# Ledger of designs, part 33: VH-VL binders against p38851r773to978

Target 1, 206 residues: p38851r773to978
Amino acid sequence: EAWCYFQDNFKVGSKTLFHVLFGDKSQVFPSSLFLCKKGSNLNNNSYWERIRRAKEDASCQFELCRKLQFQLNRTSNFIKDLLWLKDDNDNFKLVLQQRVTKIKQGYYFEVEEGPIIVKFPLCHPLLLRVRFIIAECITSQGESLKKCDLAILYDFNYVESIDKLNTKVEKLWLFERIHLNWALRYCKLEHSEINRKTREYLKKFN
Key: E = the ipSAE of ESMFold2; O = the ipSAE of OpenDDE; V2 = 0.75 times the mean of E and O plus 0.25 times the DockQ between their complexes.

## First folded at step 13 (VH-VL)

Design n27 (framework fv_erenumab)
Fold by ESMFold2-Fast, scan of step 13:
Structure n27 (fold): chain C 206 residues (1-206), chain A 118 residues (1-118), chain B 110 residues (1-110)
Amino acid sequence: as target 1 above (206 residues)
Amino acid sequence: QVQLVESGGGVVQPGRSLRLSCAASGFTFSSYGMHWVRQAPGKGLEWVAVIWYDESDKYSVDSVKGRFTISRDNSKNTLFLQMNSLRAEDTAVYYCAREDYGGYFDYWGQGTTVTVSS
Amino acid sequence: QSVLTQPPSVSAAPGQKVTISCSGSSSNIGNYYVSWYQQLPGTAPKLLIYDNNKRPSGIPDRFSGSKSGTSTTLGITGLQTGDEADYYCGTWDSSLSAYVFGGGTKLTVL
């Protein structure tokens, strides 16, 4: 149902924002990021509903990170480097402590309209681990990684201008929310296989 | 120009310890995962350990787990491998390698030789 | 024992073509991209192929890679004496939670 809704919309045009691969010792993924975009459908109710839902689902990434945080606290000191920060609008931000001094406002994922409950820095290791596990779950179900684009997020290179980073970061944030929501619902339909794989993966952090 | 330079190898008795270092230059060290890969005399490549850009994401091959510890100092652009309880089978050339975001090793150091011998 | 299986050696004359195979399983080559590394005598390995079939800058198009199912192949055309080296395939393995290499193939240009 819901995952089918997002899946159908992902087939409508695409735009490559970055050419980047993410890897760790458990996974290697394709070198392209695609944002499903259709200019002529900006006034399409289904397109705008997808955008609106993506903004509302910001808390889904937050909840997923919290669930992983709970598990990682048992196996790794990684979570001790994560900070919960409060912004001027009383919204909480999850950041990696060692990067807080290097990150300016423009290095956070933001969407123009509609409040974002949680803002994420451009580089977030916890979120990368989640996407590796989600992509692996989807792959084990016989799905192509190219359908998901979940393991390939964004460039870790901070040397680009702030204006360029803001434009790309905002678009990637929307792309990630849409795809993460789709992947989570897809994996949930496989009777929580993502939870099993996530637990297995996190047990390896020590 | 990306450079990785290993040091700290030598000849040691079984049961003793060595600490290897890898000095990195020519790139933003703090943005990359770093690996140790070894090669025994006349044998193939064997992956040993990885550390992500922060120390919380560490993994090692089972045969060295509990004996070897990978660490890094991003302020000094240096990667380390602390090797305890050394065994004859740990005799190898140890390479420092940088992981491209695609999950492969795009740059390697020249290696440092560790010989565990009585 | 190597997780990925390569022939121990291959040989051909200058100007000819050779193919080096690398066989694995669904937990490694079947699920992940493969890289190839070249190790000249007395030197560190160097990245030759990544993402199954892509070449880094500076690697001539004589070198090519391909993947099918749980196997991958390195092709070298127009062999030169400078190509004499050990060649290793490498990829991630989900069951071992480790990066794994093939046993290596020594290429001799006769």
Scores: ipSAE 0.000, ipTM 0.433, lowest interface PAE 17.9, mean pLDDT 60

Design n28 (framework fv_erenumab; at its last look DockQ between E and O 0.02; V2 from the best seeds 0.00; counts 0 for: pae E 12.6 > 2, grease 19.4 > 18.9, placed apart)
Fold by ESMFold2-Fast, scan of step 13:
Structure n28 (fold): chain C 206 residues (1-206), chain A 117 residues (1-117), chain B 110 residues (1-110)
Amino acid sequence: as target 1 above (206 residues)
Amino acid sequence: QVQLVESGGGVVQPGRSLRLSCAASGFTFSSYGMHWVRQAPGKGLEWVAVIWYDESDKYSVDSVKGRFTISRDNSKNTLFLQMNSLRAEDTAVYYCARDEWGYFDYWGQGTTVTVSS
Amino acid sequence: QSVLTQPPSVSAAPGQKVTISCSGSSSNIGYNYVSWYQQLPGTAPKLLIYDNNKRPSGIPDRFSGSKSGTSTTLGITGLQTGDEADYYCGTWDSSLSAYVFGGGTKLTVL
């Protein structure tokens, strides 16, 4: 449905990645992404294959996110995560440095593990822990991204259903709005159709 | 069935212009990025230009920047290459190709452009 | 010269195996997925391999691809006379913002 409409194409090398928003289902990878085919009036197997590839990329993103979450069970565990980052030698420091550098160049940030590069959309709620780690890495380099205090309060493993009567859903939308504003402000995103539509949609919650 | 048919090639004098067309059928043209690739006589493949499915982005090889313009008309399922200020080194067979996530799964049969004095 | 380097020619007898190499850099093969294309004499190129090692429908399993670091290879086993063609590797170059092809390899089946 709505989530398929907010897809956009950002070029990185030979690949065009659709920006997929995960907000209308309590499922990490909602099957509704393909169900919107009929609603969008688009009969094209290649389009759905590109969406499938983007979803497969997102699956890799979630595996990395969950590995990071295993180091952080609650806010008191941030010290453990910092120790884990320090203990993972120069290779992990270089990966974190690269994540910070790439997030400043676009709407996506990248995580490298060996020869694999995984791309994350900045608006994804399940990337909360990765966003915390990036914020701490940036601040350790004399740059501050601690403008989202609500980020420290969220720790969930999958996308929650959207229900405007639910206070948790309202807090999730506020959190995403703050992070999108952060991305727009500090990553200097080009004004694209999806950015315009996403900003227009989020203005209803400002 | 997927088909790509190029047209508009011919013999032209240096400094003149040509407009190549690629008529697409058998698929939803507006959902695919499209490329132009050329091949000079007896030489290898050289990428020329790409246009995204929604026209949001276009790229071309440096040797043709400012002279060649890639465009498309999604309502007519047609890809174009406007070639201005043609040079002898632009002599080649020009292929249109469909982009399937960074690779070319279907190619046209090509149209020949000869730039001669 | 071509951004991606291939041998200009390779040859082998029917039924034998041949491997065609393609070498690039970190901005192309090292970063991006690679494809291979076959061009029979007088025809348009045809996709043989995509995403480093995947075959489109209709391409026999005699054709295979692999990638390691900044290089990639096309393997052809059980060579047939109908395999005589020019073979091209191709990928996006992130530094050039352009798609690049190898110089091509002419395969002769003796």
Scores: ipSAE 0.000, ipTM 0.439, lowest interface PAE 17.6, mean pLDDT 62
Fold by ESMFold2, look of step 14:
Structure n28 (fold): chain C 206 residues (1-206), chain A 117 residues (1-117), chain B 110 residues (1-110)
Amino acid sequence: as target 1 above (206 residues)
Amino acid sequence: QVQLVESGGGVVQPGRSLRLSCAASGFTFSSYGMHWVRQAPGKGLEWVAVIWYDESDKYSVDSVKGRFTISRDNSKNTLFLQMNSLRAEDTAVYYCARDEWGYFDYWGQGTTVTVSS
Amino acid sequence: QSVLTQPPSVSAAPGQKVTISCSGSSSNIGYNYVSWYQQLPGTAPKLLIYDNNKRPSGIPDRFSGSKSGTSTTLGITGLQTGDEADYYCGTWDSSLSAYVFGGGTKLTVL
């Protein structure tokens, strides 16, 4: 029901920005995630792996997938009441999946992340999904300007249950409206940190 | 119109149990969170417990955790408070209240619970 | 004992203005919407203010609410003898996972 959209311009090509954000040696994730406790030895990423998938249209295709593992940052009081999906290793450890869902001719990339399910008291589960879009700035003739845009779309929807993730709650209670303010803070702070880390990486390895 | 009617209060000895009921009418009961609020004689309001329309979402004040259980029967438009191991400090008028998006827009008249020997 | 702090009593003459304060913390008033309730002698509480500053239908505009930081205030202008009651602030506390009321304020109209 709620969403946040951010767009930033970078003076590099889209392939370079993709490597900075999502490369196997990238320093941007998981430490830029809002929920990540920085410096934890539980923070690590898997390599990107091809996985077999079937689409709803019955086609079979491979997509690139990795897992971000990190310790939940609980230093903020406003997160105390949140219910997270538990992992069999540690109740404070989170695992998020990132999936490269689209690559167009090396000038366009889409990466989907999540979902994360947040359960506030007296509220339906809040589903959080993120989409990253990297698009090269090109002329009408298809020439690269050696600049690209990063767009980040945060999508926040209350759903009827964790078993019905494609549903939307039509009527929001007051508590649900109040906790969407948390979602706004979430996306602004995470976007700011992703942007900062990305620019630091670009400076370090220019 | 909207009505909330509590019942089941009375005088009981410490350590005994009592079950309060709140009969709701004039609204779609299953669409609202419901609360119990109590008021000891001469004292202020104290929130006791809440149950939301997803009956697994229950919360209660620390002083009654493990002793009181809030529940509801949506088919009978009835809210309940099962009070076990009653103490003298539980002596109060008990109100049921309807949650209208984070505030209590309708209250019952209350039922009196007295815990004494 | 009360998580939210209110003065125990206030008083004023008919026609005057009074304010009733309610102080809390970031986990309650600072994070969540506040409500005010009126309790006339011998009766159940009645909602006066919701969502910090909104009045339900039937509540005259001489009742007002405001919130600043971790504090909230109920204002009553044009005070009438029928306003003699106990007044409570209330809100959810996210740290306690509980609803909390102030200790109540007895308003006396002299």
Scores: ipSAE 0.006, ipTM 0.473, lowest interface PAE 12.6, mean pLDDT 81
Fold by OpenDDE, look of step 14:
Structure n28 (fold): chain C 206 residues (1-206), chain A 117 residues (1-117), chain B 110 residues (1-110)
Amino acid sequence: as target 1 above (206 residues)
Amino acid sequence: QVQLVESGGGVVQPGRSLRLSCAASGFTFSSYGMHWVRQAPGKGLEWVAVIWYDESDKYSVDSVKGRFTISRDNSKNTLFLQMNSLRAEDTAVYYCARDEWGYFDYWGQGTTVTVSS
Amino acid sequence: QSVLTQPPSVSAAPGQKVTISCSGSSSNIGYNYVSWYQQLPGTAPKLLIYDNNKRPSGIPDRFSGSKSGTSTTLGITGLQTGDEADYYCGTWDSSLSAYVFGGGTKLTVL
């Protein structure tokens, strides 16, 4: 139904940026996620594992997948029940999946995140997905020359209203439109945080 | 360098079985999905089957389902195609190809299978 | 009978530009990355274009790919005699759970 994208440049190679964002030791996720309660000891990410392709990426023979576990903040009450768990301490945690769906000679990466299904009262659920693309300026022309330490991060955010049959809802009523706009703002805020943490990380470890 | 070498082709009668092999070298075989693609004489390319890198999934074209089985031995860097109940329409050059995120970046030279009475 | 549709043949003189179209549906070209393969006479196919518009190492920039909607196009500029070959588009079909090729296009250099 709605989408937005963001673009940022980083003065590092694509591979480096990938490791900063998605590496096993990276602290960008899940702390950058808007729904994440920052500082929670429940927040972690798993190691990347090879798995069969997801349905939305049927062209892949394999994909790397990891799970981001994080405690939901107090405002995260409308997450679909199937996507979050209540632990023994009555903490609500969400497990979000990230999948690396494309890798090209270490100069191009595609990472899918989600979906997150948010249920608002009296509204159709919103399905949130994010596609991260890390590329170099010459990626579209073929292999990287490995001389340009300029990586570009694209965040493609998709927000869809869906019915119970997982069909896209085209016509939204007033409150649905409001929530959609909030979701788009959510995407922007999350992107900004990702960017901020990424740059912070680069400064710290360079 | 990446190398794929098919073998096992030959002339067989309809209803018979044949097993093709593809020997891979020059890359980590166990990290890649593998495909079989065939080409009948004077015809276009036809995808036959794919097997995941860890054998966790397989797909094949409808025309060979129930007759052809794709498999692999990662310890031997070898891809296989077991062809049973062969038909005349199965006559083709069979290529093995390496999968790279949904396309075929390397191909073997092919092995010829002829099904004839 | 191919899931993807290509013209059976195209021809042009050396130095000219040719385009080869490939049309499919939402479940294949519309959804998945498209690749192009070149098959010279008597040889195995070779990857020419991947991910809609990317060239592998060794493929000259006179080869290009583009995708729009449920169709893709291979462009060849500065046509050379050595370009005479069969060209196939291919992609995964998510509905069929199968890889699908076009019928192939025979390029003749006049």
Scores: ipSAE 0.005, ipTM 0.557, lowest interface PAE 10.2, mean pLDDT 84
ESMFold2 (binder alone), look of step 14: mean pLDDT 94; pTM 0.955

Design n29 (framework fv_erenumab)
Fold by ESMFold2-Fast, scan of step 13:
Structure n29 (fold): chain C 206 residues (1-206), chain A 118 residues (1-118), chain B 110 residues (1-110)
Amino acid sequence: as target 1 above (206 residues)
Amino acid sequence: QVQLVESGGGVVQPGRSLRLSCAASGFTFSSYGMHWVRQAPGKGLEWVAVIWYDESDKYSVDSVKGRFTISRDNSKNTLFLQMNSLRAEDTAVYYCARGEDYGYFDYWGQGTTVTVSS
Amino acid sequence: QSVLTQPPSVSAAPGQKVTISCSGSSSNIGYNYVSWYQQLPGTAPKLLIYDNNKRPSGIPDRFSGSKSGTSTTLGITGLQTGDEADYYCGTWDSSLSAYVFGGGTKLTVL
């Protein structure tokens, strides 16, 4: 069994599927593309090292995204900008306008637009919302099957900890909760008691 | 340029096995996910299976689970579909296709015909 | 039966325009990017449209795609006899963990 940690508190299996937001939609990736080891380093690009460290200081994630958007605009007129949206209630949504055309195993994925390659590390704010635990669905035969290709948070303690975050981090965690609740609509988990309890709990935060 | 060439099709009896191959050239095979798609005579396209570039994840349509196995050999630039316990409804042209992150198939082979008959 | 719904056939005269529809649900078209494929008689399918509305190199601009909600359409203008083919929409279905196709639409140029 292969395992990967997204931050020290989250364990994911080789069968986990991850949803990454592009524009207003998500794209599905197998977990193997996000395999990582605790303590492993990103490549020695000093700019990406700063983004990696930002996962330990979630309050700075938004600033680093703005800097990344500036670099994308400067280096290529063929790469669509990252959109940073702010609603009337000061909630933030990071929207990647450019489709990911290539992904590599490791701590980054590559976006290609003609001859230009931009690398987005796993600690990038866009990927923070993929720290989820798989929920299994039960078949009519009593067998446990993965009928939902979404990685769903079932750990109520994690959601409780989000609720108690300080104001500097709350916007990022609110974005993650909104995205997770939206994704649950497509999971067709209507007959699972576990998923029923998960949906009821998530209503408190959305 | 990019080419995908399927082989291994033929006529087989129900309950028998067959192994399809897809030889890839003109691109870095180990960097792409690969799919099998089939088409029964006079019918539409049906997706069969996918294998990721590093073999870490595989998915298949429910009607073939437990019977078909997708695999690849990156050192030989070759994709495989092992088909066991064949049924009449598996009769189809089988296409090999290069996938782009589960989004679309930018290159297709010409197909190989599998006929399951008694 | 196909997961995505297309009309079985459409027809028009040379030079006219046709629109081919494709309807799905929130777990497929509503959630993921859509592609369109052309299959000429006796040939393998060929990618016409990807990411809802983009054309690969070599595909003429008279082919266009659009997506709204859980539906998508393929538009073909300036119809030519060489456009007689079967057309398929396709996308990933997040609830099935499978790629799904429409049932196909046969275009006849009369």
Scores: ipSAE 0.000, ipTM 0.435, lowest interface PAE 17.8, mean pLDDT 61

Design n30 (framework fv_erenumab)
Fold by ESMFold2-Fast, scan of step 13:
Structure n30 (fold): chain C 206 residues (1-206), chain A 118 residues (1-118), chain B 110 residues (1-110)
Amino acid sequence: as target 1 above (206 residues)
Amino acid sequence: QVQLVESGGGVVQPGRSLRLSCAASGFTFSSYGMHWVRQAPGKGLEWVAVIWYDESDKYSVDSVKGRFTISRDNSKNTLFLQMNSLRAEDTAVYYCARDLDYGYFDYWGQGTTVTVSS
Amino acid sequence: QSVLTQPPSVSAAPGQKVTISCSGSSSNIGNYYVSWYQQLPGTAPKLLIYDNNKRPSGIPDRFSGSKSGTSTTLGITGLQTGDEADYYCGTWDSSLSAYVFGGGTKLTVL
């Protein structure tokens, strides 16, 4: 429903989504991702309970892949376009902001100091619960796909309201989710500190 | 130009079966979820069923569960509604509709009429 | 009868403004984005508003939507005779695992 787990068998051409967006799948990144479904009620108690139930009853698999596939089929094929811009060595080429204008709804690029960060569409305009930030450290044209790293961040406005949850429910979910430990740790920080932590996290791939 | 054209309606006796079809054109059918919505004579709209673009997720209204089955053939750009054990209260105009991002319908067909009468 | 409650009818003169209400609960409007559909006499329904307050291409800005809690409203300004139709709100309902429509509101332009 609201939250599901993303499985890495989503295909873009001959490659899975992970292989396209951040090169060969890294064991450092979680094997499952979760996202907010459009129309979530924004009640943090019911929202976290839905995440926990989705995990326990059955991982809602492919929800992110289904949403991305749905989006890609309805808008400019952003991911296939990225594949077309790679050289013969599977290196990324810099993607400019102007390309965002080709997409009615979907992906957008945020150019920051250093890496290029790609933000996925948010499921709700008022509550940013999860951001998928795909960062690539571009030192020159020809950086490999394996240097495109995924960072998953929660909006710290959301994490502040999580303090009202029963910690037992949160702990049951956290025990089984490595990625949540990373995200929740960073969410308690100011945005500048979160960016610093994100850059430190990305260094694991170098 | 998006077009949805329903067919397969008609007059049928209670307890019989009908299969409705919806032929889609002007868009990539395999990329969209599809719905069936019905409207009894002089009444409002009633949602019947939905199928995701890849058949991985289906839902139907309780009054038709076990009797109606939604399906699709992406190679033929066609949506189906198999209606078994028809009842007088199933009499309605049946519309197919394209799902725009989780359950709202940006394009509708013109409808096909199903009349269940003895 | 209907899960979402609408007034059965509203009426106004050309050039006036009307609002059509739609009330639900936490399992539907409270949880999900709402849409509005217009059905002109003898025709199929047409999407008028989606995501609570967004208009598809080709829908004039005289039509607007809003949502507050478990209720939503459709606003129509500068009424025209061509607006005479039935209007339906719609959204997903988690308790029914079904999309639900309001009972419909007949708009008469006098």
Scores: ipSAE 0.000, ipTM 0.433, lowest interface PAE 18.6, mean pLDDT 60

Design n31 (framework fv_erenumab)
Fold by ESMFold2-Fast, scan of step 13:
Structure n31 (fold): chain C 206 residues (1-206), chain A 118 residues (1-118), chain B 110 residues (1-110)
Amino acid sequence: as target 1 above (206 residues)
Amino acid sequence: QVQLVESGGGVVQPGRSLRLSCAASGFTFSSYGMHWVRQAPGKGLEWVAVIWYDESDKYSVDSVKGRFTISRDNSKNTLFLQMNSLRAEDTAVYYCARGGDYGYFDYWGQGTTVTVSS
Amino acid sequence: QSVLTQPPSVSAAPGQKVTISCSGSSSNIGYNYVSWYQQLPGTAPKLLIYDNNKRPSGIPDRFSGSKSGTSTTLGITGLQTGDEADYYCGTWDSSLSAYVFGGGTKLTVL
């Protein structure tokens, strides 16, 4: 599935993102490299040649570092707000009434605020858009209505089991922390390297 | 409750080595980047080093590069700072701190004192 | 030397308001989120503000943070004797690939 595109053209694939967030490691890439499936083969020499070439474009990397930090700030803020809306029992009961959208099955809180960012290639970050749905639990075979659940929507019609996803809210925070730590490392390293090379270059003309 | 407890400080002569430890509890240690921050007597805070949660990278201030090595053991919930070729200017209280998303420290240990004297 | 500039001291009476400034550059405060730390005498530092203006659990709303351009400010209202401490701003510096602190501001109450 071709579900990961450059920032201006993105698409989210359902299976791959769920596997990354919830621990199916058979199809995930190391978080320190990238988490996006776009048909890239890590054993392909042409792929690594493209990555090496991208590293040499200092101008592109400077712009990219700024844009990547901006997007990560937005994503981090969304995740913090979502986590801080939980009570001691990890319930969304009180806050959902303020931030929900009613659709044919009840009230949903849908946010498409910050993308999850994957660096690939170095000069062109790939954006993964994830929608988080928080919904009132609808009465079924005698189940309680006083529980609010979190669901992840990563294609237009797919919604995972809400009860199972709720136990993985720490994985959502960990996933964001992994991306923030990795991207922060990338941005700091690239920005510092660009500045260092610029200073060395200017010394030649002094 | 989140707790960070440093140990391993002491009085040493210039040129000698010390290994600091930080025992973490009350949170998933392997999910957080960890930092060392020091404070010389009567002076301000100085960041020393960081290690990412997965050990994929480490950074340290230039003044300690080649002399100090940050490491961690996620199976033991412990952060380390190996300090070699100690100098008088390394005299400080050393704090371990848990890293937040954008370079902030939400929890700090009590600190361990390192004194480098002749 | 510290990379971020703070006034060395500030003082006020109980109940008053104080503001502590912190100035940096485009490679640190201008680019990254800022945090503030309180250090009571003889204790470890404690996080007061993160992400420019957010408070951790347990920090009263008397403490506030703001950021504008390459500068940030910590505000303390309703000053109490227990607020007497050293205050530090801090942020990541992209040029240095290092976290940097301000030189610290000693707040004296009374």
Scores: ipSAE 0.000, ipTM 0.430, lowest interface PAE 19.0, mean pLDDT 61

Design n32 (framework fv_erenumab)
Fold by ESMFold2-Fast, scan of step 13:
Structure n32 (fold): chain C 206 residues (1-206), chain A 118 residues (1-118), chain B 110 residues (1-110)
Amino acid sequence: as target 1 above (206 residues)
Amino acid sequence: QVQLVESGGGVVQPGRSLRLSCAASGFTFSSYGMHWVRQAPGKGLEWVAVIWYDESDKYSVDSVKGRFTISRDNSKNTLFLQMNSLRAEDTAVYYCARDYDEGYFDYWGQGTTVTVSS
Amino acid sequence: QSVLTQPPSVSAAPGQKVTISCSGSSSNIGYNYVSWYQQLPGTAPKLLIYDNNKRPSGIPDRFSGSKSGTSTTLGITGLQTGDEADYYCGTWDSSLSAYVFGGGTKLTVL
């Protein structure tokens, strides 16, 4: 589809925030990656209220980042949304492209959307429990046939309550398990290599 | 206006100890990881050690493990390298460097020279 | 005994193009982002390229980086006498839990 992600850096405290745009990159509005629509009404009082709330949410996220930073010496389980891509042969693929970086007051991971990289803090409320999986499609002879990728989207909109957040996180976890299991059955994996890559990836947090 | 200034280098006998300091200014020191990198006369760069911004993690090259200790004092904006049991092969210019995004060193000091000589 | 392998020297005339290679393994270049550093004679190293191919502010676009598999390259076009320096690639090595540098390449302009 025509979803477009744009990094528009504005700061709240020492943190940089990013906006998601659909369509025209000159438009700036707070949005959810799940609900961002080009036809959304802009230039009104609701738009400015949303911006004010997004900045307030970012300040809360900064405090959560500080708290989670202290806990990153442990194995972390985080939950994130998955995006399915359909190729020219009508095969579904989960795409994962991420890098964990330590930027000043915390960690971020990156999602590559075409020529644009979207960065967001690991401590965002929707990223409370994440399981990182590195997988390859291999042949029966143990040679790589195709890498299996995971594409991940994040909701930048304000969440009113912790109860709603926890319910969302549990539903995302269930969704991830169902669809990831299906994708892994589509690809045959070499478990020893996957375990090695997973350990190396997790070492970046510890 | 980011500045890193190393000090504490000099000529020392083998087996002795020396403590290097790196004074940081022009940025929030407590928000960045810091590295020590050395360069022997006429040789290439060799990474020595890193310490994270909150001291929760640190690593050092195997050849100095048990002898060198990296530490920091965020209240004084200062990075340290305690060097014990010095050997001739530790002779080098020692640079401190600021870690950016846990991938590269965006600012370096001018270096301080350590000569281990009998 | 560098973990990353660079040619010891490279030379070209002013205005020409030069490429410096850096080879590693799956535990370093193959897994992590690569940076390049420039060291002018008698000075401290300076960051030239980060995240495989990005330039910090103040570095002209005639400097470029690229990565393929377990190797990376630094490209310099329009060579100037002020480019005479030692160039080092660097990255984290996950198996060693250490940052590693290439052995360095001395660029001579002329």
Scores: ipSAE 0.000, ipTM 0.430, lowest interface PAE 18.7, mean pLDDT 61

